VHH binders against F-box associated domain-containing protein sdz-33 (sdz-33). Designs and how they scored, part 5

Target 1, 300 residues: F-box associated domain-containing protein sdz-33 (sdz-33), of Caenorhabditis elegans (q9u232)
Amino acid sequence: MATVPFPILCLPDFVLQKSLKLMGVVEHLCLSILSKNIKQLIATLKGYPKCFSFKFVPFTSLTVVGERFKHFSFRFDIDESSQNANLRSYTDEGTYITLTVPGFTVKHWIEHVAYVLCRNNSIKLVLWEPNIDEVYEIVKDMRTVEVVIVSSEIQSCHLLKLFPSLRYLGVYKAPISAQILTYNLLHLEVKTKVTLNDILISNCSNFSISGNDVSDKELNFFMRSWIKGSNPRLTKFYIRNSLRVRDPYLETVLFQNIDYIETHKKIYWRTFEISRPDGTKADVMWDPLYNSYFNMTVQH
Below, E stands for the ipSAE of ESMFold2; O stands for the ipSAE of ESMFold2 at other seeds; V2 stands for 0.75 times the mean of E and O plus 0.25 times the DockQ between their complexes.

## First folded at step 1 (VHH)

Design d03 (framework vhh_7ubx_2; at its last look DockQ between E and O 0.06; V2 from the best seeds 0.00; counts 0 for: pae O 11.9 > 2, placed apart)
Fold by ESMFold2 at other seeds, look of step 2:
Structure d03 (fold): chain B 300 residues (1-300), chain A 120 residues (1-120)
Amino acid sequence: as target 1 above (300 residues)
Amino acid sequence: QVQLVESGGGLVQPGGSLRLSCAASGFTFDDYAMTWVRQAPGKGPEWIATIYSGGSTMRDDSTKGRFTISRDNAKNTLYLQMTSLKPEDTALYYCATYPEGWDTSYFDYRGPGTQVTVSS
């Protein structure tokens, strides 16, 4: 619980604000549960950067993401029968401290943390569990902008209906669906099997693929299709974490029947330029250190 | 050259303990969240735990209380302390980076793995 003396509210405003700005995230949360006046003061503290969003792992943790830190994580301690929840925070000595408010549920904590520490109500979900409806009831008053699905289950149409502000989606285990591929996402990351047809029908701006067996012939077909106008919203497409070895005649296979310019050549990477007939250009990067990376970036 | 190299696996009796290590080089280790994943023969990969640069952890409840993730940023090393080992823990164990933040670029580095075998 909080260690703040009762008379802290008696300090002159300048001294109080200066003292609060020397405190960290855990101290701010500890103070914020003591009174409504302190909660409001911390939430509106001038000249103190607030986080821009946070990450929710349902029934497990909250991670605050922002300018003061890349992340800071809290764990839920939930009474199974009542669904009342405490927040636990990691101390310097490697033990948790526990923040307790009588009657608070996971939803109450999300709303409280967002109000006190965050600049807006943007939320990132990491879904380990398949029941999206239970999660939605907790986060429905917030703007969900990123979802990462770690489980083998996905309800594509339902997910997209529940979270219309979604711009970033990661699919780590479940098979990718046409509904997701054709959705207008800023970023789509897929760590499961992806076919050439999946790539060609995608409508995301940034498409990341990991651990896939896309061949140089398939990439050649994709690039020829892009030159003819496929994937009109695509800004960046890349593949990583492949253990495949490339044919020593990379340029011959990858760029067969493609006009290109080699724009950069070093021991560790090579860059090529391809163009659409309308003058739109893309950079294609090959990195021999990894030999598994393909990176195509459309020039703006 | 970015490299992750796991070590510390081997043959262990049921109920025993092992500590796995993952040595990192070629990148700023302190800036990356790190994760452990395992894969048993005939099964898909199974996430175990993630640790952020600040020391906060996220882990799968199925191994809670038996497996503990930690890191030493000064040595660029990630650890997995395993206790009360069971035959079903037999698997190839990998370390990897874990992406975070809102950017659209991900660098996902992983190691070749270290074998853990639990049997008499």
Scores: ipSAE 0.000, ipTM 0.214, lowest interface PAE 11.9, mean pLDDT 76
Fold by ESMFold2, look of step 2:
Structure d03 (fold): chain B 300 residues (1-300), chain A 120 residues (1-120)
Amino acid sequence: as target 1 above (300 residues)
Amino acid sequence: QVQLVESGGGLVQPGGSLRLSCAASGFTFDDYAMTWVRQAPGKGPEWIATIYSGGSTMRDDSTKGRFTISRDNAKNTLYLQMTSLKPEDTALYYCATYPEGWDTSYFDYRGPGTQVTVSS
């Protein structure tokens, strides 16, 4: 972890800015709790990671995860009992840094991290049984790109009104609604029950379903409908089913009355190609060991 | 960069035990389902067990509970505890990310594997 000598607090802002540009996000978080001047200077820096994930568990803990797929990834967890913030870096194993600010609550930490790291960044919100209005007031000045809601209830119209630029939505536990299904999302993830009719009316580009098993006959109907032009915005479609011993007739039922070409064999799945009459192709990935998933990707 | 590195394989006598490890780096390990797969010479790949991001597990009953999957999120490490090993368990064992929701849709990595050989 970084430490800050007392003399750095006396340096002019220009010198401090040059020094800070040579440091990483973890060092910036550590330094940002030392003074208002350093906090403000760090907040004006450019070149931060593109996206942070915020997990709200009724404001009793906050997890901030950096960009997962590029230079580094970390989590910033707040311990409910002590109000200390713990940094965990997934770039190197077992690294933990604990931050303490007397008098800080979970809400103070959320506001601090948002001010320092997320002013012009895209964010992902993971909300557990949320007060959506309270969350909105905290994040309204941020570019929200993804919301995942883990709740028994959801006010679809209110949510979409508060987050009109929403690209990604995850719905866990709450029943999926037609308002959400037909919204022009880039990504929709649903862990609750989804019917064949729900799939056919959906207007998202990427659709992930894991709340219930979808039968082979229903998937066959969907694919035949897609071949005839249904779901024209859909580019990726993923369903996770319960693990089952492989049905010996699965491939026959799944592809009944569908022309397909087997394209690849992988260690734990196989791929097939299907086509629309206009030449648009999709890859279908299937679990040859168990009927555990169905994944379709449109090629162009 | 995402890396998965297996270790703990080797030569063992029938009836023996072995603990395989898979060290993970370059991604948020807690958020991903992880799996063990083996491939014996002349056979196709064989799924062994999966541990989901929430900690629940699934395993293939063909091993009769002799193999146990676990994870240590603080150490970013996946484990496979193998007991009562038989010659038919001889294979290359490797770990992989397992598809789970959209967070893993763009993310399909496997390690190079570790050889387990049960002689007799």
Scores: ipSAE 0.005, ipTM 0.289, lowest interface PAE 10.3, mean pLDDT 73
Fold by ESMFold2-Fast, scan of step 1:
Structure d03 (fold): chain B 300 residues (1-300), chain A 120 residues (1-120)
Amino acid sequence: as target 1 above (300 residues)
Amino acid sequence: QVQLVESGGGLVQPGGSLRLSCAASGFTFDDYAMTWVRQAPGKGPEWIATIYSGGSTMRDDSTKGRFTISRDNAKNTLYLQMTSLKPEDTALYYCATYPEGWDTSYFDYRGPGTQVTVSS
């Protein structure tokens, strides 16, 4: 979009702040590129908690996300020779508005959008085709980076070396490297096959598995191993599959050779408690309303 | 069991039309954004269009005048209407769920694809 005279830029900050609260994201972005003062004022509003970036060859997209799937998606028009980029903001009607700032690259736009619209200077990267070095150059100055790997094998050593503070990682392709599994992640999300051995060597705090075939016998082995001290950093372990139903023989297979207590039983869900010899307890929840196949939470 | 199955591809003459379908099962189709991508042999994947759970669309400029993405939530089916086909449109076409939002239910899944060949 070309810069144009805008009378609103002449308003006192107090009046301008009130006017900005009545505007939407497209208007905020258009105004933010016209004035540094307006950019800073819009940044105080922080309408969206996080930014989300999807890298898919040949395009890169950016989404700002609010609650209940309230979001705005952007795409970049990149000049391959200069790497200068224009931002496309899409409307509900399927049309778009193009925003232009001389000299802006994809990096400048991501930083700008995160600063003016999002509450955190943080980004979730979704990597369809991994060029991790190129992606790193774009996001290296952001405060918090989360990564999701969806379509390609990325060298784990290189990934963790570039992002040593990485706390959230999603993996959508098997096999999962031992380096990723043993890393001290806050959250590891897996949308591909995992083995019992993968679970047992994992060093993450929150382990989420989706679309997986882990058996009740394997979960039993895991729980018995946890009782003996495995996975010391684990706080939550979830297996989600919206099509799976709980086995009616939950107690006989899942809890074989495990001392457990049923702490809660309702028409819609059941909760079981298991304990380590040192007194550490965990809750195992069966909840068909949430379509969870397995849900385990370690008590503080 | 989450599945996406594409159909409607085939051999067509330049200038012809095809309608591709993607049948979804095993998840709540209405809650997911859906996309069409294509890949020709020896080339990288090329994004065509995305339709969000709310019905809004995002389209690539190179094809938006010839290709239209749509969905039928009652049938759990995604569509791509293709007109004025060119030899350059020859590719494997596949549908995928499109990442939508910042939550733990984020999901990216793709089908096996349907082949489109534009030749005389």
Scores: ipSAE 0.013, ipTM 0.375, lowest interface PAE 8.0, mean pLDDT 75
ESMFold2 (binder alone), look of step 2: mean pLDDT 77; pTM 0.758

Design d04 (framework vhh_7ubx_2; at its last look DockQ between E and O 0.06; V2 from the best seeds 0.00; counts 0 for: pae O 14.0 > 2, placed apart)
Fold by ESMFold2 at other seeds, look of step 2:
Structure d04 (fold): chain B 300 residues (1-300), chain A 121 residues (1-121)
Amino acid sequence: as target 1 above (300 residues)
Amino acid sequence: QVQLVESGGGLVQPGGSLRLSCAASGFTFSNYWMTWVRQAPGKGPEWIATISSGGDTMRDDSTKGRFTISRDNAKNTLYLQMTSLKPEDTALYYCAAGYDELYSTGEYDYRGPGTQVTVSS
C-alpha cells in the first residue's frame, strides 16, 4: 500500500486539487485507492491530461499510454485461490510498489485505472494463451480497438463477433485463418506463416508481415497481380524477412515484367514507383543490402 | 510506412567504442519495447538488450555491462552504447520493435536491416 502524508489529506479540496496537479501518475494512482474524495478529484481534473487509451496483457500486466504521458507499466500479482489481484507499479525511485485494495480483481483494477487516468475506454489487448471468453468478461464494457494474439489459437469468427470495434489485429504465433485475412481490418499484422495465396486474398487496408521469407519472385508475382487489380483495398503493404545478403542483380528479379521508375536511392533502402493501367500509383521501398524488408504504399 | 534504420557501425580497433543509433518512423515509438540483436558470421541471432515501453532495461550478461541501451522518444531513436569492444563483438547489429515480454530473440513486430560492426586491427 502507498504511503500518503496525513496533512495533504486534511487540505481543503481547492488546495488539494492544486497539490495533485504537481504530482505524477504513479502518485495519483497510489492516492486514488486511499480516499473516494481524492479518487473523484483526480478523475475530474480538467487541467490534468488523462491518457487516451490503455493496453491490457491479461492476467500479467497493464500499460497506460497517453499523448503527454510516457509509458507507465503495471503488473498484476494475482492470488489464484481468491482471484484477488494487487497492482505492482513503478516509482520514480526505480523500485516497484504494490497497490492493494481488499477484494479487487483484475477487472476491478482495469475499471479503476480507466476511471482515474483515462479520457476514453479504448483498449488494446495483448493475448498470450488466454481464455478469450474470460478476457471478454473483464473488458466487455471497454471499447476494444486492437487485439494482438501472441501464442494462442483463437477462432476468428468468435473473436470478430466479441470485438465489433476492432480495427487492428496482430496474429503472432497462431495459424492465421482465411476469415481473418478477408476481414475488412484497418491494419492486420502477421508474424506467423503466410503464403502468397494468403497475401492475394487479403482484404485489409494495411498489411504487415514478419517472420516469413517471401522471395523476390513471389513479390514480383504479387506486384504484377496488384497491377492487374488484386487487393483493391490495400493502402500499405509491409514485409519483414529474415536477413539475407542479396545478389547485386536482385532488382531485375523483383521488377521483371514491371514498368517502374526509381525515385530515391539510399544506402539502406531504395524507392520505386509502379502503376496500374488506370493510373493508380504505388511507392515501393526495398533494401539494397539485405532482404529484410519490402514496403509498398498505394496512392489512393 | 514502418521503418527502422540503424547507423553508427563500421571498423573499430579492439578496446574502442561505438554508439549505434536506430531511427524509427511509421509507428508510435514510445509504445514499443525496443531490442538490439546481433548476428555474427556463421551463428544464429544473439539478444543483446531490451528497453521496455515503460523504460526498464534488460541486458545479456555476456556483454558484462559493456553495452548500454537507451532511447529518446522525442527523436524516435534507439541507441546502443558499446565500450571495450572485442573481436568477438564483430557482427551485424540490428534493432527490433515488439511486445515480446519474454526478452527472446524470436520474431519481433518490426526489424531493421542492421549495421555492420567489425572489430579488427
Scores: ipSAE 0.000, ipTM 0.193, lowest interface PAE 14.0, mean pLDDT 74
Fold by ESMFold2, look of step 2:
Structure d04 (fold): chain B 300 residues (1-300), chain A 121 residues (1-121)
Amino acid sequence: as target 1 above (300 residues)
Amino acid sequence: QVQLVESGGGLVQPGGSLRLSCAASGFTFSNYWMTWVRQAPGKGPEWIATISSGGDTMRDDSTKGRFTISRDNAKNTLYLQMTSLKPEDTALYYCAAGYDELYSTGEYDYRGPGTQVTVSS
């Protein structure tokens, strides 16, 4: 049929595919709603977005993080009575696009974006005081692998049950729970109070704390416990966003009763090596220039 | 040449008010999410409020609505209006900028040196 108003839609498939590979996310989404042929061609391109993020914040938004774009986000413009949603860009330089498909809800948009831009159905959620069950109903057909939650409370057992593929969890406001600490996460980030006991019982591979003041004495106790076998799955533990001044006497407190080798000493950062009796080694680094007070990496 | 410069801090009595400003230069301010953070001596950083590039605000309920974040994109300036100040609000207040920071691990593309707020009788 001769009803195609856009010249690019008239190109031979091999030229069209080469042209599409030069385009970004916005162009792909715009074209994907014009033609089923174009939608399918875009879906067959290698997926370059690393993942995409769905944010449940006052303005519900979709963020795509990929090789060509580190941060690109859309906001939903939702008609509350019909639940129809338009997809709007707020971060686009000098342009403001709105994508409209009659009858599309937020769920339809998530499914459409996943079809055309992503191949693994993996998503990240950023949640501000969420209704978890409502979020789940929207994203249940996706594989939720990362959640950052800013909430006064968290029903930990319920959260973990709803998202069994969870590998990364950020807890930004609620007190951290034993259920979360002992869960086998690849990465746990906590911005609330974390005690020494919380660290010792944790079962995550990478544990990051921010905005906490874990003392050198507490770190000493942790390291001595690690040497005796605590935290057997731990690969990386670090403290970030610290304003703590570098302690010139780090060795006298931090390494009390610990055998270590100082492996690097620069103005910017210092590195030490500690070992378990079985020969397992860990590198301990302090780099204040990048808002990191303490960084321990286990060599598995 | 990126700079964030806070101003408007100082010594105030309990119940008083302050308006903090953060002047931005060297980047496209209107495309950035902007955040206020405070840190008391010997404590970790505490998030206060964030305002998106589109003007949507998110805030920590611990301030119970006493603090209001706003921005003026024409002046490249971020504001924090603080009212009903209490001694526990004493801290260094600084602004930070990120392209889309709510899901980050707390790192920002840029941050300022801060302005001291001291609330005492």
Scores: ipSAE 0.006, ipTM 0.294, lowest interface PAE 9.9, mean pLDDT 75
Fold by ESMFold2-Fast, scan of step 1:
Structure d04 (fold): chain B 300 residues (1-300), chain A 121 residues (1-121)
Amino acid sequence: as target 1 above (300 residues)
Amino acid sequence: QVQLVESGGGLVQPGGSLRLSCAASGFTFSNYWMTWVRQAPGKGPEWIATISSGGDTMRDDSTKGRFTISRDNAKNTLYLQMTSLKPEDTALYYCAAGYDELYSTGEYDYRGPGTQVTVSS
């Protein structure tokens, strides 16, 4: 277990800053809770990535992700009676150090870790229970840019009210609602059942769908609708089909009644181009062996 | 038709060991990254480990020294060997096709119904 040396708090700021640069994350977290001045000094240190992505699973865990898949894993140990939380910091060997501060809640720890490691981080929030209001109270002072819904009980319209600046949304367990589909999201990722009509009413810029088996006839209808002006904000449409056995996509079905050109002719990476009457073009490609994906990218 | 069926859970004393199995059918198992995820009562889902189609493994820091993920492509089966079990490991353990470490980088194409592991004295 790491022990924080008391005498370091008595060093002049110049010497203290040099000493802090030689320490690791756990030591920085420990020292930052002892002194407001040390907390501020640690936050100014160069050595951590400028922009980490924060991944928060409410009341369970916090992961801070940086460059080259480097990550720091934390778990919360919450006292039922007081709602005070201890933070466990894990090593690569599966050992951990428990950090305790009297009166600290999950909110205090999230804010503290964000301050110590990177003040400019946006967070990714994973919602597994319908208590969105309680979660919002924890993260409302943070920059939440991405939310993932993993509970079928989550109220998606309420989510948009709490996070009006939301850019990225994943819907992994809940049924998709018209309110979410028509919202001006930069990226919408869906792992639940979607219909062709759901695709056609979507107003997101980048639409990723998985766990669905979309037919070549349905994709043909979508492309013909896009050519006629549907999905005006769309820049990328991606489908990862489920792993079910199905008939291969047929070029003749996909492009029925569509004027298209082939821009790349090699057997395993064929690319096709379709166009709107206004000159807007899109590139289309799919997995010709397994139908594992379909991709359509609008040219800018 | 894709099916993932977990087995091997049960009641075990602290310090004990369990081996979980996940039988896969309806897809080309050898081409898929496979993942184990657990969910404790009243808690959110936690990623445990992922194994690539090539056999490379990624593991959660909290379990790296105690849990080992492996696969047998000839049997279309995924395994999780669990040692030095603690009460905090009590959870429903799910098998999933794909990679998504706590929903960070990938996605799960399919998920099994889970097998219950209870660690109690």
Scores: ipSAE 0.007, ipTM 0.355, lowest interface PAE 8.8, mean pLDDT 76
ESMFold2 (binder alone), look of step 2: mean pLDDT 80; pTM 0.804

Design d05 (framework vhh_7ubx_2)
Fold by ESMFold2-Fast, scan of step 1:
Structure d05 (fold): chain B 300 residues (1-300), chain A 120 residues (1-120)
Amino acid sequence: as target 1 above (300 residues)
Amino acid sequence: QVQLVESGGGLVQPGGSLRLSCAASGFTFSSYYMTWVRQAPGKGPEWIATINTGGSTMRDDSTKGRFTISRDNAKNTLYLQMTSLKPEDTALYYCAKEGLYDYSWTPDYRGPGTQVTVSS
């Protein structure tokens, strides 16, 4: 267990500020619970652009994403009778440091971490078959920008009603509804079965699909539809096909009845360009050996 | 590719014991954290225990005196030994694979589960 030294409370302000700048995230969280003055001082050191994610799978956890892609993950140790929670930081060896504040619930910790370490009030939720209403009560004072559903059920109308700021949605186990497909998302990531029609009706800017097997004939139809004006908000379309090896996509099939040009040719990758009548262009690239991916990016 | 198959569940009387197994394939088992999770009828999933690559364990306080998680890397198998079972332990028990180098505990795969029913 980490213990915060009492003598640090007795340091002159200029020495305290210098010491705080040399400390890491866990130490800052430990110190932030000692007094409101220290909490406020630490908060001024951290500012934007830090963000954080809240996960409820398979245990309640909190991940803080800092600068230079540093990640600090904490588990909540919840007392079932009182709902009071301790925050635990685990090492790869299974040892941990515990942060305790009398009376703190999961909601109090999220609010505290957001105040001390994160300026932008944005949160990402990762949910595995939780009661969404219960999760909403915990995070309702935060701006939920991203939700990932790792469950077999999704109530699309209810989800969108509870999280109106939602811009990024992941659907990993639930069937995808037309309401989600047509919603104005910045990014939609799907790891469940989708049809060509699902792709054509989607209204997101970035559409990522994994675990599907899409044929070169289906991708040809999609590209021809895009050229005719389908998916007007689309900026990026990415498919990662299943891990099964299959015959390579044929260039002649992918671009059948499409005017295209090859823009970049290198020994192990090629990039092609297609255009709409209005002059909008898109770059197309795929795995030429195993069809493991297909990527289409709209030029600006 | 990745496959997890749980077994060992069944009907047991209160106070009884069960040993659950999870057979893993399609990945380097010894390189991943492994977790047991349960879901009771009408309730959300509840985390039970996680075991890291070195064999150190983290267990839910409500069950840690009665449940023990362990692994056998040579057999690619994860175990959950359950003792002093109570009716409230009735649930579908899943094993789950955590992501390599992932500081988040979201499983990148879970099995179909094995049913445990504690009833007289």
Scores: ipSAE 0.000, ipTM 0.252, lowest interface PAE 10.8, mean pLDDT 74

Design d06 (framework vhh_7ubx_2)
Fold by ESMFold2-Fast, scan of step 1:
Structure d06 (fold): chain B 300 residues (1-300), chain A 122 residues (1-122)
Amino acid sequence: as target 1 above (300 residues)
Amino acid sequence: QVQLVESGGGLVQPGGSLRLSCAASGFTFSTYGMTWVRQAPGKGPEWIATITSGGYTMRDDSTKGRFTISRDNAKNTLYLQMTSLKPEDTALYYCARDLSYEYGDSLGMDVRGPGTQVTVSS
């Protein structure tokens, strides 16, 4: 059947911009394929973040976070023989619209979406398998600021060499290496086993640990070491222990041979302050009632 | 009501093998990821492996050469094949329905079975 013509491409720029603001992300992507002028106009629209998430296997997908925490999810349908890719956009009802452009690979779609919605800005990668060189070829012209590793096969030295702009790293499955720990990260999140020595050699600003059983004696040693000048870049240290088997930390063990004060900064949790000889202070808290997490925040 | 029931645990000698099963009911099994978790006496829970609805597997590096996760969607059953068992594998093993692709996150698992005990001892 004949479609009613909508001459959006023939509108003056100010009218076209108003029309585009009333359209959704799928319409923006469709129109940007048809016209370089529309592509440039969409790229100037507000409401899309400067960073998007790219997940590679088992589902090659792309997530764009919009204004007010709204997110858009896209999945790729890849032809294994040609490596040509169709982009699927899912609705809230679970149905999808498929976008097809002859000759487009995953790389072409990532470049198009990044330019149109995120203006070729910073990206987050989620790596499920050790095909890091293949992923690198797709994203090498973009600034990778965050990587999450969900594969034990990924080599940390190779990762750091490929992504020198890396600021945020999550290690969910791979063993933690000294190369990762000593690297100049803004944020390191670890869901694998770490030792006290791993904590002491870490050079990140914000260190988050989950799924570990760090003892109050080990935390006492760490805090005493911090007071003596260890971990000079550390701004925040957070531990989330197992919710079922973790015994509450004991104040007398945590602060053995440490000068500390209770600050009463929270109504429901006890808060404490420790200090370095140079006057640098840190706030310490843990929740014994809810199976003890530990938090230490350096004051600025 | 969503239920998970594990079976196949028991006493085994070092170097032996066991196959654990997890029978699922009350939900569309084929559309969910499934996870095996173990908890040794006096220790926190440890993630072993996850299998997605599409059959892709993610495994802990310490056990991946000895343990294999699999599923049979027609039988609504999850399996863990364990070989070359060591005394340190002694733990309560339980299966869980996985709502997220992030392993080891207890917030991503909404239903867990009661567990099956595996004891590796000479």
Scores: ipSAE 0.005, ipTM 0.147, lowest interface PAE 12.0, mean pLDDT 72

Design d07 (framework vhh_7ubx_2)
Fold by ESMFold2-Fast, scan of step 1:
Structure d07 (fold): chain B 300 residues (1-300), chain A 122 residues (1-122)
Amino acid sequence: as target 1 above (300 residues)
Amino acid sequence: QVQLVESGGGLVQPGGSLRLSCAASGFTVSSNYMTWVRQAPGKGPEWIATISSGGSTMRDDSTKGRFTISRDNAKNTLYLQMTSLKPEDTALYYCATDYYGSGSEWLPEDYRGPGTQVTVSS
């Protein structure tokens, strides 16, 4: 059960601010429900998370994320007959406190938590197997949705239509579509199969892939295409080798018919430089011991 | 430096049980979202379960009655307890942080371990 210290509501502003700083997240959420003035005051306190992460799974959950991976984790207990929801606030030890407000639905709780803990911040959605229309109905009135992570199959045109301000997209399980690849994203992260053609048609600035078996010969073709002007918005291309059972990256294959120079040779990384005819340069790097990544970063 | 190392896989008969471990170094498991993923030969990665920093767990409906995700904060280790194993559970199992940072978020890079092989056959 949540308890609210009634005497705090009668304190002078200076003492009230000092008292609020000594309280935890559960107390802040409870007090914010009771008083609009306290709700506004708590929202100005430093140290609360910058980002709102919303996870849709068989049971609705909410994670509020901050700096250095600090999280506040919540789960909803929904009464199917009334659609009223209780909020469980979890501690780092896995115990929880249940918060109850008459008439509050999942949407009311999400709006309240977002206002108190994530004021004026963009929303990050993490979607496992959602009905995307239901998610949209919950978040549409709150904040701009800039980050979406999807672990299941979605219709790419529908996703982009509902979230036109989308800047960052992660795709974990679904095959990637040409519509998503060609969209003007700042960051696209793909954990499923990606082909050379997918890389060549991509129009994102930062492209990260995982679990892919992209050959050195295909990377060579991509780099030669980039030198000729392909992928004009690209600032970074990154491969994370998820199985870490990869043959070593071969310099002779990667740079076949490319003029390059080696700029750094260290135990944990090697860095090379390639150039376009117009003078634009890119750094190519990988770890020579484990071959766990491949990175290409465009300079200015 | 971030490192994840999975262990506990092996050959098991249908109906058997296995407990997988994921030992983390370079970051704290209790402060991060941690995920178990599997990949069968010729197929893409399949999500199994996630545990948040606050202890909330999220599991795929097809496995949630048979698989349980947990952690030991003192040992900085993530676990997957698997029961009633089926031949279709045969896959490489690996753990990962569920964090995807980009520019404005200033979050660390996503990291995955090398995996541990689980084979279910008679």
Scores: ipSAE 0.000, ipTM 0.178, lowest interface PAE 13.7, mean pLDDT 71

